# VHH binders against O-glycoside alpha-1,2-mannosyltransferase homolog 6 (omh6): the designs that were tried, part 3

Target 1, 298 residues: O-glycoside alpha-1,2-mannosyltransferase homolog 6 (omh6), of Schizosaccharomyces pombe (q9p4x2)
Amino acid sequence: MYFLILFSSNAELGEVLRTMRSVEDRFNKRFHYPWTFYGMDEFTEYFMSTTSTIASGHCEYGTKGITYTNHLQFILTISYLVHWDLSQVKPLVENNRLYQQRADALAQENLSYVYSPLFHSFQDWVVRSLLYHPQLEYDYVWRIEPGLKLVCEEKKDIFSTFKDSDIVFTNHVCERKHSGIYAMEEAIEEYKILNTQGDFSNIWVYSNNYTYCKYWPFNEILSLKQIRHNQTYTNLINYLLGSGGTYYHRWTESDILSAAFGVLRARANHMESVGFFLNDDVHYCPETIPYTGRCACL

## First folded at step 7 (VHH; from j4 with S100K Y111S)

Design k4
Fold by OpenDDE, look of step 8:
Structure k4 (fold): chain B 298 residues (1-298), chain A 122 residues (1-122)
Amino acid sequence: as target 1 above (298 residues)
Amino acid sequence: EVQLLESGGGEVQPGGSLRLSCAASGFTFSSYAMSWYRQAPGKQREWVSTITSGGSTYYAESVKGRFTISRDNAKNTLYLQMSSLRAEDTAVYYCAKDFKWRSYDTLKYDSWGQGTLVTVKP
């Protein structure tokens, strides 16, 4: 089963609708894959009504509200929501002072949202949701960022293409490393002591491409079936999550997943044929298929 | 350019109340979560409260039940209603642009204002 998923909120309805129109017109009208809207806040009836009108397939809305009083409490709440075994989760933030110090340091590196507990918790929540939330039990998911537009006509079933090649994830855009990522490398070293059979030579190598590069998850396809049902993936990811790196080192879901995919040398597709526009700074136009794909690029 | 301007700080007695305001400009205010932070003398900056773009509110345990965060999107203004103030609430309070519900990294520094001083003393 395949589906399109947006991590979104009610406040983003306008962007969501524009994104849906784009994706439907250029791709999904042919295949009618379901949309799943997933977020931390409950979706309004208006949100559900309007999005359902645009969608050519079924729309699913999965949301559970969370409360946040402190880091630990928030994490516990998230863990509950995703049916995580709390007994296996280490406290993510044991030292608030250290957290603040690290946040200050990361701020100097011009990283966004380093002081935002919600941001950190959201990253953790996303990863855990992808791995364990029962509502996301799909073979493949296409994570689409609100505001994203497809710029080419997609006649082929992208999901089928990925499935046929046993692709696990996409890696089409690179981001630079920051000091927090180095901490992740250290965490991997620790993990190696516990797990001797893994190839941990380089966590940022994807098929010998994109060294020291992580993918941007604004337009990504993931094989959830493969990662969910592979204990090697889940063990590593859980270890990283359990280290508290989302807080102490500002790891994002993309960092954690990229690390896991890299370490385990998962098969990747770079989405070279999928053009998209998010904003003036984040966009991609295929070079070879503008005409055949009826692309309307910048 | 993102601009945040805090106001409303002052001196109050324990048990008193203050309402802080933050005027925001330079970005689509309604699309972003907004937060309050504070920094007491000799201490590190700490998170106080956040209100999401969707209106969900979150509070640090130390201020829960006493502080109320709110926003007026039409005015691009963030508020923090503080009640039952304590000496330990003494700090410079900062307004901050928090994250938008995005799943990608933006390599930007966080934006906050110059802060407004709140002093709680007998």
Scores: ipSAE 0.540, ipTM 0.833, lowest interface PAE 1.0, mean pLDDT 79
Fold by ESMFold2, look of step 9:
Structure k4 (fold): chain B 298 residues (1-298), chain A 122 residues (1-122)
Amino acid sequence: as target 1 above (298 residues)
Amino acid sequence: EVQLLESGGGEVQPGGSLRLSCAASGFTFSSYAMSWYRQAPGKQREWVSTITSGGSTYYAESVKGRFTISRDNAKNTLYLQMSSLRAEDTAVYYCAKDFKWRSYDTLKYDSWGQGTLVTVKP
């Protein structure tokens, strides 16, 4: 198992360290799982020395410019970067009339980041490259955002409850559908005409005509084993990424992954048993409490 | 809360230079990528340039080699130095607080200034 921290800059090191201390103090000091870090810019020596000192397990830092074509299941051409980089995305959005027309329409729906190559490239990079990264050699990854605090002692190995058929262990969020989400649903309807594997009856955790519920990616355990070795998942992901919807429709990685997990009829565990806060804006408290009394969630 | 105030626009002859500034407040400037966008009359809004919090820079091909993005984190100010200006660079230029991929909250919103007009005479 691997902890995965994505950060915006070396300037956010303080939040990274506070999150790591929380996870180490409440969980990982007993299990010593390794950490992997990815950022927009090169890591400073200070970043690496301070994070490695706090970690109870091995730390790895993403490397730039390496391509790993020999292990790809992707149908698309050909190279991904081990480290996120905007230079690969700029040709996709420049002088592209369709992209600009779609961005204008989505802006009228009050959606954020519709014009941002940075936003689009991050969503694409997570799905296309990060989840297949060769440094992530474990069956599972726990994606943890800076600003997360575990508020209960987690004495049991959380992964011991993760069944073999589970793909995701997280919470869900419900949002109003925007025109890009309707476009994803149309793309999947077209996909299923030629592809009989998978269950297309309900691709969301829940949905009606106006809302959809999807997996929340900011405190999330994913099965890399399932993601990398399930051909039904891989085929759908390649189709969705090949359509360009991360750029033309402002699809997020959460949109894409949730739909794909829905087609697999993936069993998901809910993190209701794990107490945590994120940036003081999000609070999840377990409803059942052992009387050992090590939760600060009230 | 978030405020972005562009300045430095104006009229210039072809081949001329301008320097745009964007004063930022209401957020931790040094933690965010910052971007410039532009929109010409009758045209769609388009990306011009991005600078990451760590100083890595990216440019649209149409402006590469002519424009330089920079930031001063101590002054909470974003800059765009434009040179070798052409008629097709005429547009309203917008400063934007771009994506910060670290947190849930940053996925909810972006922020724009009101823009500064750059006019390159034919």
Scores: ipSAE 0.582, ipTM 0.840, lowest interface PAE 1.9, mean pLDDT 78
Fold by OpenDDE, fold request of step 12:
Structure k4 (fold): chain B 298 residues (1-298), chain A 122 residues (1-122)
Amino acid sequence: as target 1 above (298 residues)
Amino acid sequence: EVQLLESGGGEVQPGGSLRLSCAASGFTFSSYAMSWYRQAPGKQREWVSTITSGGSTYYAESVKGRFTISRDNAKNTLYLQMSSLRAEDTAVYYCAKDFKWRSYDTLKYDSWGQGTLVTVKP
């Protein structure tokens, strides 16, 4: 089963609708894949009505789910309950002093959302949802960020290009390493010592001392079946989550997943034909010269 | 143009109460989550509270049980009711228009107000 998944809330309705419209017009009207929506708040009837109207396939809406108890004890000895409803999430920061110290350090590196426990919780929640949320127990999911627009006509079934061995189908972005990323690399090195199984030849799709490349979460197909049912993936991801790195090092879900995919040599492919636009800085246009008219890019 | 204007700050004694307001304009207020942040002297800005467009509320541990965030969509106004104020609550309080929750870290807060000073001292 293939699903299009948007992480959204009522506040995002406008962007959601525009995103859906673009995806439907350029792709899904041909295939009628279902939509799944997740958010921090309950979806209003209006949200459900309007999104369902745009969708050519079935729509599902979920915010709450089964509680996951994290019993992992690592360097920071963080143990907490993860609720699918983030409104019920208790403060996960056990060491406020350390949190502030790390946040201050990261702030000096000009990172955003360094003082937002909710942001950290959201990142954690997204990863855990992908792994454990019962409503996401599907073979494949196409994660689409609200605000994203497809800019190319796609007549091929994108999912058909995803081979059975593929784990992720997306583009990648390269960013400057911040201190949190270095901390992740260190954590992974420790993990390697503890776990001799597997080929840990890479952490990132690409990296050097200053830059690392990760997979973009805003337009990404994941093989959840493979990820969820492969203990090597879940163990590593849980290790990273259990370290509290989302809070103490401001790891994002994309950092965590990308690291896991890299470390475990996940087969990754690029959405080469799927043009998209999120903003002036985040876009991809596969149009070639001469112009074919397939894409309307910047 | 997005505009946020905080008000209600002032000097208050420990244990006292204060209500902050943030007047918003230039966007569909009801469609966005709103947040309060504060920055104490010599410290970094920290998150205080968030209220979603749906009315869900979140608080920093340090203010839970003492602060209440609310909104009046008809008035395009965000509020922060502060009670049992402590010296450590002394800070410039900022209203923020939050972006939607995103899974990538390139997003920055859209707009900040100029802030309103809250001073808790005897």
Scores: ipSAE 0.023, ipTM 0.326, lowest interface PAE 6.0, mean pLDDT 79
Fold by ESMFold2, look of step 8:
Structure k4 (fold): chain B 298 residues (1-298), chain A 122 residues (1-122)
Amino acid sequence: as target 1 above (298 residues)
Amino acid sequence: EVQLLESGGGEVQPGGSLRLSCAASGFTFSSYAMSWYRQAPGKQREWVSTITSGGSTYYAESVKGRFTISRDNAKNTLYLQMSSLRAEDTAVYYCAKDFKWRSYDTLKYDSWGQGTLVTVKP
């Protein structure tokens, strides 16, 4: 029903083990939820052996070349990529005059990764394919990455705590709107002409004419049930992906997902009950620290 | 602070070869994909090649078969071996720290070197 997902490379094994040990020690040793790993390169036997030894639940390792063969995919309108690598998407970006002109314009706005086929293809792959990946057949996913440390003993099941959430977020990130974000807003205005379901009056967590705030994706729980089966979500996602904005406008997965959950009026809940650090840059300690007596946070 | 220092550019005759190097510091080099880009005078910047942290390589069609990207993680160095050079390869070549899979620091600014000029004489 529930699983932990971690993106990594073999080179990050040390950080992966530290993160897994924290999550296992503070939470998962009592619940044995499975771990699923994804990376751009095949995982070594050493990586798989060492991570599976630490995990208290089943470990699954995403590999390129896997084929999704499930009856569910014949009903969905969303195309699947059965694996990710740069070779499948580079023809969309190289020798493409419009892409190059857009990248130059976005670079003038000081956006990062505007020229990177790797960055664009990853954002597209997450939204188009990963969240529908055949290994992710469960209702919820907790997205975790290397550098996360749980700082409180968590005896209750975190998934039960947030059982009615569509998205459980840690932070909002607020940024100045760039020309690509204005393009997304224009695309959504075009979309709503023929698609009256959803709330199009405010698609961001917060926005004004120059600023928008979106969900920060680096420690969050998502309802795959909503992502896969809510027609309001899937229709908007298909429209946005079909426009090519992940390439031409440098949309990120968090831009797309935040807008879609906004239109859906998704039940969004703050991960306030779970204490964590992420690379010492992000710290959250629950207000009710004394009730457990087993937190190590400041 | 991330630092990327390209070297190895210069003038070369058509059909010649050059090897570009990029010395990297200020980050865990082995964890990141690394890329080369180029920009010819009056032209737009374009992607040349990418190597993942695990060593998988990708090339723009215009350089496939002529250029080889490689990395030495022990020396924190990225390389681009260029052969069969043509006038159209004349450009400033940039080393870039590409993004890493699902890492907090992927929200940080991308990092570029100052570039190294490659000139293929007419």
Scores: ipSAE 0.567, ipTM 0.829, lowest interface PAE 2.0, mean pLDDT 78

Design k4
Fold by ESMFold2, fold request of step 12:
Structure k4 (fold): chain B 298 residues (1-298), chain A 122 residues (1-122)
Amino acid sequence: as target 1 above (298 residues)
Amino acid sequence: EVQLLESGGGEVQPGGSLRLSCAASGFTFSSYAMSWYRQAPGKQREWVSTITSGGSTYYAESVKGRFTISRDNAKNTLYLQMSSLRAEDTAVYYCAKDFKWRSYDTLKYDSWGQGTLVTVKP
């Protein structure tokens, strides 16, 4: 089955409602796919009742990783892997000379949040949640960022155009490589050496010595079925997570996932027909001029 | 334009108390986690405490039980109540706008105040 995912907080309810209104109006009112929300803190009754009223499908409200299951040992295992809590990162960041030295170096490269245990733990938590969160046991998810506005009518079921062989359906962004990205490339070369039977490809959608391109996560459909249940993907992703690079090298979840998809030749399709704006930061319109009436890109 | 203005630093005797404040403007204060960091002379910047947008608090082990972070969203102000101060707490303390808990990879630079000096006398 299919889910719409939105990461948010109670304080951002207004932005969430505007995003949901757009996605419901342009797409989901015809398909009634469920929504799943995740936040740092428990969602209020007001958040849940208001979002549930706008949604045309069922709403689920995840906490920072704790859910209940029908087996105690399973619960303990899932809680450890998916539980978000800054206390779990304290040994990695406190009185850790290597972490502090890496953070200083990365700050000189103008990277944001390099000192933030909250930022690092979130990146780690997102990746682990996509692999293991019990509320995400679905075939496919559409990741939708608060602030996103669909600007085209989407009468076709976007999920139905996603073939069984597809792993990711999104677009890409290109950025300047920082020292942490070189560290990821080294870790992947190490992985290739340890796994000589693998059929490995280029890490990034595109790259040269200075630039790398990766899949963006704020409007992205992922095959959780193929990622969560395929040891080829889980082995590499867990290798990267186990290195501690989200903390020591400021890796983001999109760095990790895009690298894994690239190296393992994931079948990717571009979301070319889905027009959207993300605040003032990203504007994608599939039409150069708006004379069909399907899009309002202006 | 994000602005963070720390105040309340000063000199204090060992075992004393001090309350730091950080006035914030230029962003939706209530939607961000807020943090305190500190940097002692000749040392690297270190994390002290974080308070989430929902009010959950986290502390470095070196200050746990002695410092209390809090926020007043109506006044756009972050606080750090410091007690049982020791000489090793001497540092410039920085207020920081922390992470908004989003999937978005291309984030703006984090925002820092100018810092306020806390000196704990021997």
Scores: ipSAE 0.584, ipTM 0.842, lowest interface PAE 1.8, mean pLDDT 80
Fold by OpenDDE, look of step 12:
Structure k4 (fold): chain B 298 residues (1-298), chain A 122 residues (1-122)
Amino acid sequence: as target 1 above (298 residues)
Amino acid sequence: EVQLLESGGGEVQPGGSLRLSCAASGFTFSSYAMSWYRQAPGKQREWVSTITSGGSTYYAESVKGRFTISRDNAKNTLYLQMSSLRAEDTAVYYCAKDFKWRSYDTLKYDSWGQGTLVTVKP
């Protein structure tokens, strides 16, 4: 079973609707995959009514869980629901000096959200939710950020294609490199000392062009079933989360997942056929893959 | 349209206090985290503090223990209480809207205010 997932809130309804319209028009009208809305708060009736009107498939809304803190090691509490309560968020930032130093350095690289504890916490929350939240127990999920638009017609069943190819993970193309990702090497090296499982030789080798890439956490497909049932994946991912890299080095869920799947040589790609538009600065239009449908790129 | 208007800036002596305000409109204020930034002359804009919709607060190390971020959702207003001000705190202070739990480069802030100048001088 395949699902389209938007991490959203009631306050983001406008963006959600725009995204849904785009995805439905460009892709899902052909396949009618269900939408799953997952957020921190209960969705209003108005939210559910309006989104259901746009969706060509079933809409599901989930938000329930236990209060989340980023200090929890969910690897030991798989049975617990992940629920992000902002009132209870405690940053995993013990070294404020280091945090500031690294944030400043990354800011100089013109990296976004380096000073956003909420962003860091959100990345942690997203990954943990993907791994452990019962409401997200799907074979394949397409995680879409509110505001994202598909720019080209997609006539192929992306989910089926990925399943048939046994692809475990896919995200958008490499946008650019940032130095925060370098720290992941150190974390992985440390992990190697503790664990002998996995092939750590080439964790970021995607055509040799994707090493240390910045991946925006707004468009990715995951084989959650495979990931959740593989302790090697979950152990590594949790270790990376536990390192505080989301805070100190601005890792996103895409960064973490990409690294983990690379280390374990899972089949992955970069959704080169899936063009998207978030804004003037964050977009991708396929250039090398011919499309048979309409395409409106920036 | 998101509107942010900072106020409360001024000149103060070292050790003094100021309270900045940011009047917000054009969005459901209570649903979003809000942040303060500052930009000193000749320096890059830096993060100062964030308060979540749930009331959790975060501070830059340089202002911890001295600054307090708060919000009044009924008034759609963000505050920054500054105490024990130092010369290094001299900057234009900006209010910023964040998404509830995320922000992207161009979506990071729907709008920046004009800022309010804080000058700490003997």
Scores: ipSAE 0.006, ipTM 0.292, lowest interface PAE 10.1, mean pLDDT 76
Fold by OpenDDE, look of step 7:
Structure k4 (fold): chain B 298 residues (1-298), chain A 122 residues (1-122)
Amino acid sequence: as target 1 above (298 residues)
Amino acid sequence: EVQLLESGGGEVQPGGSLRLSCAASGFTFSSYAMSWYRQAPGKQREWVSTITSGGSTYYAESVKGRFTISRDNAKNTLYLQMSSLRAEDTAVYYCAKDFKWRSYDTLKYDSWGQGTLVTVKP
């Protein structure tokens, strides 16, 4: 089963509606894939009612989102509600000094939200949700960022395209490396030592010496079936989450998953025919596909 | 440009109450979580409270049950109602723009106000 997933809040209803209309008009009106909305807060009746009227398929709304506890200055514990497997639950941040030191260092590198417990918790929550949340037990998911607009009329079933090629994820963004990413590389090397029987590839695809490439957490398709039902994936990801790197090194869910995909040689592709616009810096217009007059790129 | 202006600080006796305000501009206030931090003399900055764009609230254990974070999106203002104040609550309190409910945000997390001083003393 294939689903369109949108992480959102009630405050983003306007963007969500515009995004949904775009996706429906350009793509989903032909296929009627269901929408799943996920967020930190419960969605209002108005949100659910309004979004349901736009969707050509049925709409599902995730359970209440993440909670965390901060007992001390920077000691954070994710609520049990975020963990669907409690067997590996550990405090995520136990060293306030280290947290502060790393946060300060990362801030000097101009990294965003290094002091935000909510941000860290969200990243952790997203990863765990993708892996374990019962409501997200799908074969393939298309994660769509609120505010995203599709700019091409897509007549092909994108999900089928990915499935037929056994593609696991979409890789189409490269970012500047920061010290947190180096920490992740180290963590993975440690993992490899501990798991000597595994066949691991290189962690990252690099565009240059200062960048690393990962899937774009704005518009991507993921094979949840493959990542959920593969112990190799879940073990590695859990190891990374268990290290507290999301907090100490400001790893994002995209960083964590992309690293795992790289190490385990997951097949990547990009949605070549799917033109989109999020903002002036984040957009794509198909160039390699014969122009069919379907695109209205900005 | 993101601007945050804290106000409402002052001197108060133990057990007293204060209400801090933070006027925000330069971004879509309603779309972002907002947070309070504080820094006591000689101590590191610590997280106090966060309110999400959806209205969910989170508190540090040290202030839980005593402080209440709230927001008025129409006024682009963040609030912190402080009650049962203690000497250890003495600090400069800072308002911070937290992240938007998205999986990715490239904005630098350096949007802090100048802070407002809260002094709790007999």
Scores: ipSAE 0.602, ipTM 0.851, lowest interface PAE 0.9, mean pLDDT 82
Fold by ESMFold2, look of step 12:
Structure k4 (fold): chain B 298 residues (1-298), chain A 122 residues (1-122)
Amino acid sequence: as target 1 above (298 residues)
Amino acid sequence: EVQLLESGGGEVQPGGSLRLSCAASGFTFSSYAMSWYRQAPGKQREWVSTITSGGSTYYAESVKGRFTISRDNAKNTLYLQMSSLRAEDTAVYYCAKDFKWRSYDTLKYDSWGQGTLVTVKP
């Protein structure tokens, strides 16, 4: 059972170190869970040596690469990268009339990043990495980002506390449905025709005809064992990814994962005991604090 | 708040060169990937090139080998060196702030400059 995925860049080293220091001071110095880092660029020796000095556990770093197995049959059916790389996305966005038409329509709905191959490829890459990335062979991962600070002391093992959860969330976000979200709902209805497992009436955390709510992915714990070894999760997520909706419909990774968790009635629990700030703009302070969980919440 | 100011556009003969600049302010420039897009008259906006915060570069096939994207993080400036220009490169070129790797849910708006016109004579 291991700690983390942390999406960062060499330029963010200062924020990464501050985040790691808070997580180590408040929690991980007692448990020594490993850190796993991913980024858009190969990490420098300076980044790796500096972060490994602060970590109380083993550090792993994602690098640019192609497949590293000799068993090409499996790779030909599942495309993923050890490290995020735009070169894999170009055929979907260049000289593609459907993509261009959809991007224009989504732009008229006031959606951001609709033309960005970087944005679309990141969403696709994150979801595929959670399913297949070889460096994520853990039972659980705690997803954190540079700029996150734990503000309460966490003496209990958070992974043990939530051992029966598929997802441990800190928040959800509600948005107005755009045409891409209606397209996802339609894709899931099509999936339902061919597949009988799942609760297709409760896709979202909450929704009505105009609004949907999904899990906020900044500071969450996922059961990777459950996601990867439950065929109903993998089948649905691969169906959605295979449709190309991250490109054609501007689906985010939180759209895809939240819908899958909803369809499969995931065991979802709130991370209510863990206080945090993110980028000094988002914060949560627990209502009840254990005597050993002292908090610096303002 | 976020400000992107393009410059360096102009008229050029086929085969000529131009260098575009984009002065950025209102955000931590070094932490973001930066991109160039372009829009020709009567056509949709299209991606041209991206440079990551760490300096990795990516190009659309139509400009690969002719354009070079670069950044100067000390000056908060993005560049596009264009050479071997063709008539089909005529467009308004836009500098854009891409995401910080995990900014998609909290940032609702793309940040674009007003653009700089590049005209390659027929």
Scores: ipSAE 0.599, ipTM 0.845, lowest interface PAE 1.9, mean pLDDT 79

